# VHH binders against Bile salt hydrolase/transferase (cbh), part 10

Target 1, 323 residues: Bile salt hydrolase/transferase (cbh), of Lactiplantibacillus plantarum (q06115)
Amino acid sequence: CTAITYQSYNNYFGRNFDYEISYNEMVTITPRKYPLVFRKVENLDHHYAIIGITADVESYPLYYDAMNEKGLCIAGLNFAGYADYKKYDADKVNITPFELIPWLLGQFSSVREVKKNIQKLNLVNINFSEQLPLSPLHWLVADKQESIVIESVKEGLKIYDNPVGVLTNNPNFDYQLFNLNNYRALSNSTPQNSFSEKVDLDSYSRGMGGLGLPGDLSSMSRFVRAAFTKLNSLSMQTESGSVSQFFHILGSVEQQKGLCEVTDGKYEYTIYSSCCDMDKGVYYYRTYDNSQINSVSLNHEHLDTTELISYPLRSEAQYYAVN

## First folded at step 1 (VHH)

Design t06 (framework vhh_podentamig1)
Fold by ESMFold2-Fast, scan of step 1:
Structure t06 (fold): chain B 323 residues (1-323), chain A 119 residues (1-119)
Amino acid sequence: as target 1 above (323 residues)
Amino acid sequence: EVQLVESGGGLVQPGRSLTLSCAASGFTVSSNAYGWYRQAPGKQRELVAAIYSGGSLYADSVKGRFTISRDNAKNSIYLQMNSLRPEDTALYYCAADYEGSLYFPTDYWGQGTQVTVSS
């Protein structure tokens, strides 16, 4: 998985969801009066409206990623082998990993507010159900001004300021940032011959400033590639141009079927890509088999209601016949 | 028992350099993340630079000019400030938190050291 922020015509947040199995994902809107029930903290019977992609689970908004009506965004990304969820602690605010997205988005409007209110956060090892154990996750939380990373590891809860607005998978976020330093000489400009004055090395091609950028699908490589692509990205200052560019940035770290084997005969691939327009309240997505961009607008629904609103993802291939 | 003590502030001319030091006691610099913050009169306190086990980061306004480092043997954190500008004038604070965290949920702050950049 790869999640990014991007500022252009509006402020954008989104991710590639890379996995080997689809759970019949849906775009789900949780209206303001839908009762959000929590295992160990007070329920939220009135809260901010939320829109995001959920797994198809019985009458529960099991979010992979989402934003609220204030433009606060969060995505959970796989952190297998590194996530360490804790036991209940009476002195802390105990939230299960699957509750974190609705708990944060239901009540907070900015990353600054999140930071103030998660000082006592404890991510507790309570399964959703016997059949659905906890996913090992870490999270990217973003608003229009800043982003942070939340990780629960053996050493405790870690909250990182994220100056690049990118998150992938393993290892810990601090190692991802350190590794990025190895690429500080990369550029979108033609390089000068800094190898040696004694050898006349030529700039034989456009794009040589990016030589050394990792092209593989590993988490650490995708972090570097997404950061470089995002930070050097240019887009028209229009809604359509910005959304298009956002998906092109995610495309630079897309996982193609066949290149990442998980177990015998099973391959990880980008099941969907998403883009949240924080300013307009629109959730955009495309799927692996259907490259058409689809949108769901939070403001096209009645938000002062008690029932979840869900739209199955349009994943079947679509071709426009020009003749 | 945890304490941070800043030093090295003072008056300096534009374009010159100054190094701030932060001495830590009650824990070791290798076990915590550290940040330098600054606050000018009438303005909010802002993060200038941070250092942790994974690397360092800088505010856009100081990137390329300031460098944060730590010395485990001296249990100290430093901020090397080059090409100083009048707008760098502020009270500079050292802060510490658990290693790997750049959000300071249990903040330990120094008393601050004044940096004034003027001709």
Scores: ipSAE 0.000, ipTM 0.112, lowest interface PAE 20.1, mean pLDDT 86

Design t07 (framework vhh_podentamig1)
Fold by ESMFold2-Fast, scan of step 1:
Structure t07 (fold): chain B 323 residues (1-323), chain A 119 residues (1-119)
Amino acid sequence: as target 1 above (323 residues)
Amino acid sequence: EVQLVESGGGLVQPGRSLTLSCAASGFTFSRYAYGWYRQAPGKQRELVAAITSGGSLYADSVKGRFTISRDNAKNSIYLQMNSLRPEDTALYYCAAEDWYSGLSPYDYWGQGTQVTVSS
């Protein structure tokens, strides 16, 4: 998985969801009066409306990623081998990992507000159900101004300012930032011959400033590639141009079937890619088999209601016949 | 071929200990989360313990008595069961899955190993 922020015509947030199996994901809207129930903290009976992709679970919005009506966004990404959830602590705000997205998005409007209110956050080791234990996750939280990373590791809860606006998987975020330093010489410009004045080396191709950019699908490589692509991206200052460029940035780290083996004959691939327009409250997505961009708008729904609104992802291939 | 094979079950006296082992083959062991489930006669299957490389989870009925561990070099997980009680009698299953939201059903299950606690 890779998650990014991007500023263009509007402010955008989204991710590639990389896995080997699709679980019939849906775009779900949690309206303002839907009761959000929590295991160890007070319920939210009135809260910000939320839109995002959920797993198919009866009467509960289990989000992979989402934004609220104020433009605050969050995505959970796999952190296998590094996530360490803690025991209940009566002196802390105890939130289960699967509750973090609705808890944050239901009540906060900005990253600044999130930072002020998570000082005593404790991600507790409580399963969703007896059959379904917790996923090892870390989170990218973003608004129009800034982003942070939330990680619960053996050493404790870590909250990182994220100046790059990118998150992938393992290892810890501070290692990802440090590794990015190895690529400081990469450029979107044609490089000068800095090898040695004793050998006249030529620029034989456009794009040589990017030589050394990692092309593999490992987490650290996707972090570097997404950061370089995002920070050097240009887009038309229109809705369509900006959304298109956002998906092209995610495309640079898309996982194609066959390149990342999980088990014999099974391969991790980008099941869906998402793009949240923080300013308009529109959730865009595409799936592996259907490259058409689909959208769901918060503004097209009656938000002062008590029932979840869900739309299955459109994953069937669609072709426009020109003749 | 992907498979999980449980071993170490048997008949044991109350108050004694058993160690169950689960050997995984046919896939990248470190990528997966693993769990132990049990099913007693006339009861539904329940989670006993789960382990990722980041931490462990236990059912209330076994906390303080059972310990789950993993050995990535041997592609195995273990369930150390101490202070066994007659109510621990059940068929014990090893399960494995790749994780994201914690909502995925386990992808792979073993055939189970019987644990009987009686005099």
Scores: ipSAE 0.000, ipTM 0.149, lowest interface PAE 17.5, mean pLDDT 87

Design t08 (framework vhh_podentamig1)
Fold by ESMFold2-Fast, scan of step 1:
Structure t08 (fold): chain B 323 residues (1-323), chain A 120 residues (1-120)
Amino acid sequence: as target 1 above (323 residues)
Amino acid sequence: EVQLVESGGGLVQPGRSLTLSCAASGFTFSSYPYGWYRQAPGKQRELVAAISSGGSLYADSVKGRFTISRDNAKNSIYLQMNSLRPEDTALYYCAKDTYLPGSWSYFDYWGQGTQVTVSS
């Protein structure tokens, strides 16, 4: 998985969801009066409306990633072998990993508010059900001004400022930020011959400033590539141009079926790509087999209601015959 | 409880060398990034060097002169300081989880510091 922020016509947040199986994902809206029930903290009977992608689970909005009506965004990304959830602690705010998205988005409007309110956060090892164990996750939380990363590891809870606005999978976020230093010399411009004055090396192609950018699908390589692509990206200052460019940035780290074997015969691939327009309240997505961009608008629904609103992802290929 | 204990500071003449040591106890040493910070009189603390499994990082003012290293078997990190200058005079701190500016952790710890004075 790869999640990014991007500022253009509006402020955008989104991710590639890379996995070997689909759980019949849906775009789900949790309206303001839907009762959000928590295992160890007070329920939220009135809260911000939330839109995001959920797994197909009865009676609960089990979010992969989401945005609220204030433009606060959060995505959970796989952190297998590194995530370490804790036992209940009476002196802390105990939230299960699957509750973190609705708990944060239901009550906070900015990263600043999140920072203020998670100082005693404890991510507790309580399964959703016997059939649904906890996913090992870490999270990217973003608003229009800043982003942070939340990781629960063996040594405790880690909260990082994220100046790059990118998160992938393993290892810990601080190692991924440090690894970017190895790519300091990369550029979107034509390089000069700095190899040696004793040999006349030519700039034989456009794009040579990017030589050395990692092209593989490993987590740290995707972090570097997403960061370079995002930070050097250009887009028209229009809604369509910005959304299109956002998906092109995610496309630079898209996982194709066949290139990342998980177990014999199973391959990780980008099941969907998402883009939240924080300013407009629109959730955009694409799926692997359907390259068309689909949208669900928060403001096209009646948000002062008590029932979840869900739309299955449009995943079947569509072609326009020009002749 | 977690402890970081710095040693190796002292008074030294310009151009000389010092090696600072930081001994860690109370947690699994190899799981963390570590950094050396310094604070000169009337200034805020600044990062001097950091080390993690991904490599090392240095402030521009010390690059090429200082070297950070770690010994996981001894639960220690070191700062080798060469070609010392009067402007290197400061109280030097060892810190856990100081690798990223603005990083927060409920488990961040700082040592008490060791004074380095570079003068004649």
Scores: ipSAE 0.000, ipTM 0.116, lowest interface PAE 20.1, mean pLDDT 85

Design t09 (framework vhh_podentamig1)
Fold by ESMFold2-Fast, scan of step 1:
Structure t09 (fold): chain B 323 residues (1-323), chain A 120 residues (1-120)
Amino acid sequence: as target 1 above (323 residues)
Amino acid sequence: EVQLVESGGGLVQPGRSLTLSCAASGFTFSTYAYGWYRQAPGKQRELVAAIYSGGTLYADSVKGRFTISRDNAKNSIYLQMNSLRPEDTALYYCAAGRSTYFLDESYDYWGQGTQVTVSS
């Protein structure tokens, strides 16, 4: 998985969801008066409206990633082998991993508010059901000004400031940031011959400033590639140009079927890519088999209601016939 | 004291045009985002059009027929409504908010509304 923030015409947040199985994902809007029920904390009967992609689970908006009506965004990304969820602690705010997205987005309008209110957060090892175990996750939380990473590891809850606005999978976020130092010489410009004055080496092609950028699908490599691509990206100051560029950035770290084997005969691939427009409250997405960008707008729904609104992802290939 | 005052509503025949105006006072006009909402009898309030630093936004039902504009020098917002239909009959509200968002929660101030009736 790879999640990014991007500032252009508006402020954007989104991710590639990389997995080997699709669970009939849908874009779900949780209206302001839908009762959000929590296992160990007070329910929210009135809260900010939320839009994001959910798994197809009965009677509960199980979000993979989402944005609220204030433009606060959050995405959960796989953290297998590193996530360490804790036992219930009466002195803390006990939230299950699958509740974190609706709990944060229902209450808070900014990363600043989130940071003030999660110091006693405890991510508890309580399964959704006996049949559905917890996913090992870490989270990227973002608004228009800043982003943070939330990780529950063996040593405890870790909250990192994220100056890069990128999150992938394993290992811990601080290792991801440190690894970027190895690529500090990469550039969007033509490099000078600094190899040696004794050898006259040529700049034989455009793009040689990016030589050494990792092209593989490992988590650390995708972090570096997404960071480099995002931070050097240029986009038109239009809605269409900015959304298009956002998906091109995610495309640089897209996982193609066949290149990442998980188990015998199963391959990880980018099931969907998403883009939240924080300013307009619009959720954009595309799927692996359908490259058309689809949109769902918070403002096209009545938000003072009590029932979930869900739209199954349009995943079948669609072509615009020009003749 | 912040005030938004709508004007320009009335009875009009299908296919005709009407221009709504919203006069704003009591704050720095240029720093706010503005929207036009409407509410038909027995229906929920819906966004019609909005104008903000990033551009304009239109509901699908009015796109191509309505145009929102602003005049910072006159502290006014306009909604030009062309090719009016009976289903456009509603009370139209002007709204102003400190945010670039077009969600109801982002609008801090609302006018009292102006009635638009498109004859059957």
Scores: ipSAE 0.000, ipTM 0.099, lowest interface PAE 22.1, mean pLDDT 87

Design t10 (framework vhh_podentamig1)
Fold by ESMFold2-Fast, scan of step 1:
Structure t10 (fold): chain B 323 residues (1-323), chain A 118 residues (1-118)
Amino acid sequence: as target 1 above (323 residues)
Amino acid sequence: EVQLVESGGGLVQPGRSLTLSCAASGFTFSNYAYGWYRQAPGKQRELVAAISTGGSLYADSVKGRFTISRDNAKNSIYLQMNSLRPEDTALYYCATPEYSSFWGKDYWGQGTQVTVSS
């Protein structure tokens, strides 16, 4: 999985969801009066409206990623072997990992507000059900001004400021940031000959400033590649140009079927890619088999209601026949 | 500028009917969802009925009595209110989400007063 923020015409947030199986994902809107019930904290009977991608689970919006009507965004990404969820602690705010997205998005409007209110957060080891154990996750939380990473590890809860606006998988976020230093010399410009003044080496191709960018699908490589691509991206200052560029950035780190074997005959691939427009309240997505960008808008729904609104992802190939 | 203008309110006796109209301008009418909200003195605004291209929904208190409809050719939304009760007395607003800035905002009309008294 790779999640990014991007500033252009508007403020954008989105991710590639990389896995070997699909859970019949849906774009789900949780309206303001849908009762959000929590295992260990007070429920929210009135809260901010939320839009995001959910697993197909009855009676509960099990979000992979989402934004609320205030433009606060969050995505959960796989953190296998590193996530350490804790036991209940009466002195803390106990939230299960699968509740974190609706708990944060239902009540907070900014990363600043999140940071103020998660100092006593405790991510507790309580399964969703017997059939659905907890996924080992860490989270990218973002608004228009800043982003943070939330990780529950053996040493405790870690909250990192994220100046890059990128998150992938394991290892710990601080290692990802440190590793980025190894790529300090990469550039979107033609490099000068810094090898030696005694040898006149040529620039023989366009794009030589990017020599050394890792091209593999490992988490650390995708972090570097997404960061470089995002930070050097140019887009027209239009809605369509910005959304298009956002998906091109995610495309630089997409996983094609066949390149990452998980088990015999099973391959990790980018099941969907998403783009949240924080300013318009529009959720854009595309799927592996359907390259068309689809959208669902909070502005097309009345949000003072009590029932979930869900739209199955359009995953069948779509072509526009010009003749 | 997006503008919503309500009409059709008035004083009416219990058991009678009223039709509220909402005229919309300043945007592409067919792309929006529309709702009728009401606010009685001292109460919070509540959703009465909503309509989009995907269908309609109603508050439990008005199901079977009120009908929401739209006319895209006239850029108008209607609320047909039957079997009116004193508790339906409120200022009725037409609303649609603000596309350019929806953070806690919808486009709202000025409201039209409906008073049901015996």
Scores: ipSAE 0.000, ipTM 0.141, lowest interface PAE 19.3, mean pLDDT 87

Design t11 (framework vhh_podentamig1)
Fold by ESMFold2-Fast, scan of step 1:
Structure t11 (fold): chain B 323 residues (1-323), chain A 120 residues (1-120)
Amino acid sequence: as target 1 above (323 residues)
Amino acid sequence: EVQLVESGGGLVQPGRSLTLSCAASGFTFSYYAYGWYRQAPGKQRELVAAISSGGSLYADSVKGRFTISRDNAKNSIYLQMNSLRPEDTALYYCAADKGLTYYPESGDYWGQGTQVTVSS
């Protein structure tokens, strides 16, 4: 998985969801009066409206990623072998990993508020159910001004400021950020011959400033590639141009079915790609088999209600026949 | 006022079946996790079966014999107990919890219990 922020016509947040199994994902809106139930903390009977992609599970909006009506965004990404969830602690705010998204988005409007209110956060090892054990996750939380990474590791809860607005999978975020230093010399410009004055080396092609950018599907490589692509991207200052560019950035780290074998004939691939417009409250997505961009708008629904609103992802291939 | 009321206990012979029911009132039923616990004389209370959002779990001693279910429309939880053994004799408690765990003390709300006796 890869998650990014991007500033253009508006402020955008989204991710590639890379996995080998689909859980019948849907775009779900949690209205303001839907009672958000939590295992160990007080329920939220009135809260910000939330829109995001959920797994299809009974009676609960199990979000993979989401945005609230204030433009605060969060995505959970796989952190297998590194996530260390804790035991219940009566002196802390005990939130299960699957509750973190609705708990943050239901009550906070900015990353600044999140930072102030997660000092006593404890991510507790309580399963959603026997059939749905905890996913080992870390999270990218973003608003229009800044982003942070939340990781629960052996050493404790770690909150990182994220100056690049990118998160992938393993290892710990600080190692990802440190590794980015190795690519300091990469450029979107034609390089000068810095090899040696004793050898006349030529700039034989456009794009040579990006030589050395990793092209493989590993987590650390996707982090570097997404960071470089995002930070050097240009888009028209229009809604359509910005959304299109956002999906092109995610496309640079998209996982093609067949190239990453997980188990006996199962391959990890980008099941969906998402883009949240923080300013308009619009959730855009596309799926692996259907490259058409679909949108769901918070403002097209009645948000002062008590029932979840869900739209199954449009995943079947569609082709426009011009003749 | 939050209440859990158990029923269905009784005396039953080994190998027979029994169904326990727990009726819940005073809160939003569908958003809580529920469990069945039991306590035999001289022993600690133990988790028998639990049901939460999307799934269920069972103690090893009852897995394959007992089935927990819930009916959100009736605000009720059930424990179907098959192939009962003398070792299943205990006071059975229904519990509702905002966080169902494997810990013996889990449960924000408890019923009064219903006695199950398995004897010839």
Scores: ipSAE 0.000, ipTM 0.106, lowest interface PAE 21.2, mean pLDDT 86

Design t12 (framework vhh_podentamig1)
Fold by ESMFold2-Fast, scan of step 1:
Structure t12 (fold): chain B 323 residues (1-323), chain A 119 residues (1-119)
Amino acid sequence: as target 1 above (323 residues)
Amino acid sequence: EVQLVESGGGLVQPGRSLTLSCAASGFTFSDYTYGWYRQAPGKQRELVAAITSGGYLYADSVKGRFTISRDNAKNSIYLQMNSLRPEDTALYYCAARGYDLLSPTYDYWGQGTQVTVSS
């Protein structure tokens, strides 16, 4: 998985969800009066409206990623082998990993507000159900001004300022930031011959400033590539141009079927890509088999209601016949 | 080819212990959630224990007696069964599931190993 922020015409947040199996994902809106029930903290009977992609669970908004009506966004990404969830602690704010998205988005409007209120956060090892143990996750939380990363690791809860606005999978975020330093010399411009004055090396091709960008699908390589692509991206100052560019940035780290074998005959691939427009409250997505961008708008729904609103993802190929 | 192979079953006396092992091959072991299921005579298959890197769970009937563990370096999961009772007699299956916390179904299954607890 790769998650990014991007500022252009508006402020955008989104992710590639990379896995080998699709689980009937849906775009779900949790309206303001839907009761959000939590295992160890006070329930929220009235809260900000939330929109994001959920797993197919009846009457429970189990988000993979989402934004609220204030433009605060969060995505959970796989952190296998690194996530360490804790025991219940009566002196802390105990949130199970599957509750983190609705708990944050239901009550906070900005990353600054999140930072003030998660000082005592404890991500507790409480399963969703008897059948369903916890996913090992870490989270990218973003608003229009800044982003942070939340990780629960063996050493404790880590909250990182994220100046790059990118998160992938393993290892810990601080290692990802450190590794980015190795790519400091990469450029979107034609390089000068800095090899040696004694050898006349030529710039024989466009794009040579990017030589050394990792092209593989590993987490650390996707972090570098997404960061480079995002930070050098150009887009028209229009909604369509900006959303298009956002998906092109995610495309640079998209996982194609066949390149990452997980099991014999099973390959990790980008099941969906998402783009949240923080300013307009619009959730855009595309799926692997359907490259058409689909949208769901918070502002097209009656948000002062008590029932979840869900739209199954359009995953079947769609083609516009021009002749 | 994805393979989950159980071992360690057998006939044991009540009060004794057994350790079941599940050897996994054909995939990236650390990316999966693993579970132990059992099917007793005349009963439907039930979950005994499950483990991820971030969590685990146990059926109430085995809580405090059974311990699930995983060894990513050896591509194996284990079920340590202490204080065995005749009621624990069943065919025990190892199962693996991908990332989805909400999936009610495991994607891959072993063929099972018989555990019989009798005097």
Scores: ipSAE 0.000, ipTM 0.193, lowest interface PAE 16.2, mean pLDDT 87

## First folded at step 4 (VHH)

Design a05 (from b10 with I28T S56Y Y101T L106Y; framework vhh_7b2m_4)
Fold by ESMFold2-Fast, scan of step 4:
Structure a05 (fold): chain B 323 residues (1-323), chain A 120 residues (1-120)
Amino acid sequence: as target 1 above (323 residues)
Amino acid sequence: EVQLVESGGGLVQAGGSLRLSCAASGFTFSDYAVGWYRQAPGKQRVVVASITSGGYTKYSNSVKGRFTISRDNAKNTVYLQMNSLKPEDTAVYYCAAEGPTFDSSYYDYWGQGTQVTVSS
């Protein structure tokens, strides 16, 4: 998985969801009066409206990533072998990992507000059900000004400021950020010959400033490539141009079927890519088999209601016949 | 002009009640989180209760069960209902608002404070 922030015409947040199996994902809107129930903390009977992609689980909005009506965004990304969820602690605010997205988005309007209210956060090792154990996750939380990373590791809860606005999978975020230093010489410009004055080396091609950028699908490589692509990206200052460019940035770290084997004959691939317009409250997505960009607008729904609103992802191939 | 104006403080006997109000003007109040802080003589200013723009409330352990924070966005006002007051609650109470996500300035607004004195 790869999640990014991007500023252009508006402020955008989104991710590639990389997995080996699709679970009938849906775009789900949780309206302001839908009761959000939590295992160890007080329920939210009135809260911000939330839009995001959920797993198809009856009567529960199990979010993979989402945005609220204030433009606060969060995505959970796989952190297998590194996530360490804790035991209940009476001195802390105990939230299960699957509750974190609705708990944060239902009540907070900014990363600043999140940071002030998660000092006593404890991510507790309580399964969703006997059939659905906890996913090992870490999270990117973003608004229009800043982003943070939340990780529960063996040493405790870690909250990182994220100056690059990118998150992938393993290892810990601080190691990912440190590794980026290895690429400080990369550029979108043609390099000068700094090898030695004793040999005259040529700039024989466009794009030579990017030589050494990792092209593989590993988490650390995707982090570097997404950061370089995002930070050097240019887009038209239009809504359509910005959304298009956002998906092109995610495309640079897309996982193709066949290149990342998980188990014998099973391959990880980008099931969907998402783009949240933080300013307009619009959720855009596309799927692996259907490259058409689809949109769901929070403002097209009645938000002062008590029932979930869900739209199954459009994943069947769509081709426009010109003749 | 941005203002937070506290009111409702005063002298009360132990076991009594007071209702503090914080009236906000000059900004879009409904987008802000609001907290009540207090500062006793010779002590650090500490948070007492807070309410997010979405209505989530949080209380310090010393006041939980006795104080209730609420907001009325139509009136640009936040309230602190203080019941079963103790001499230890004697302090100047301050209202503070935290900036919304759409505001890149990231500023906090503070009121001038209102004195609460609880006699034994």
Scores: ipSAE 0.000, ipTM 0.206, lowest interface PAE 17.4, mean pLDDT 88

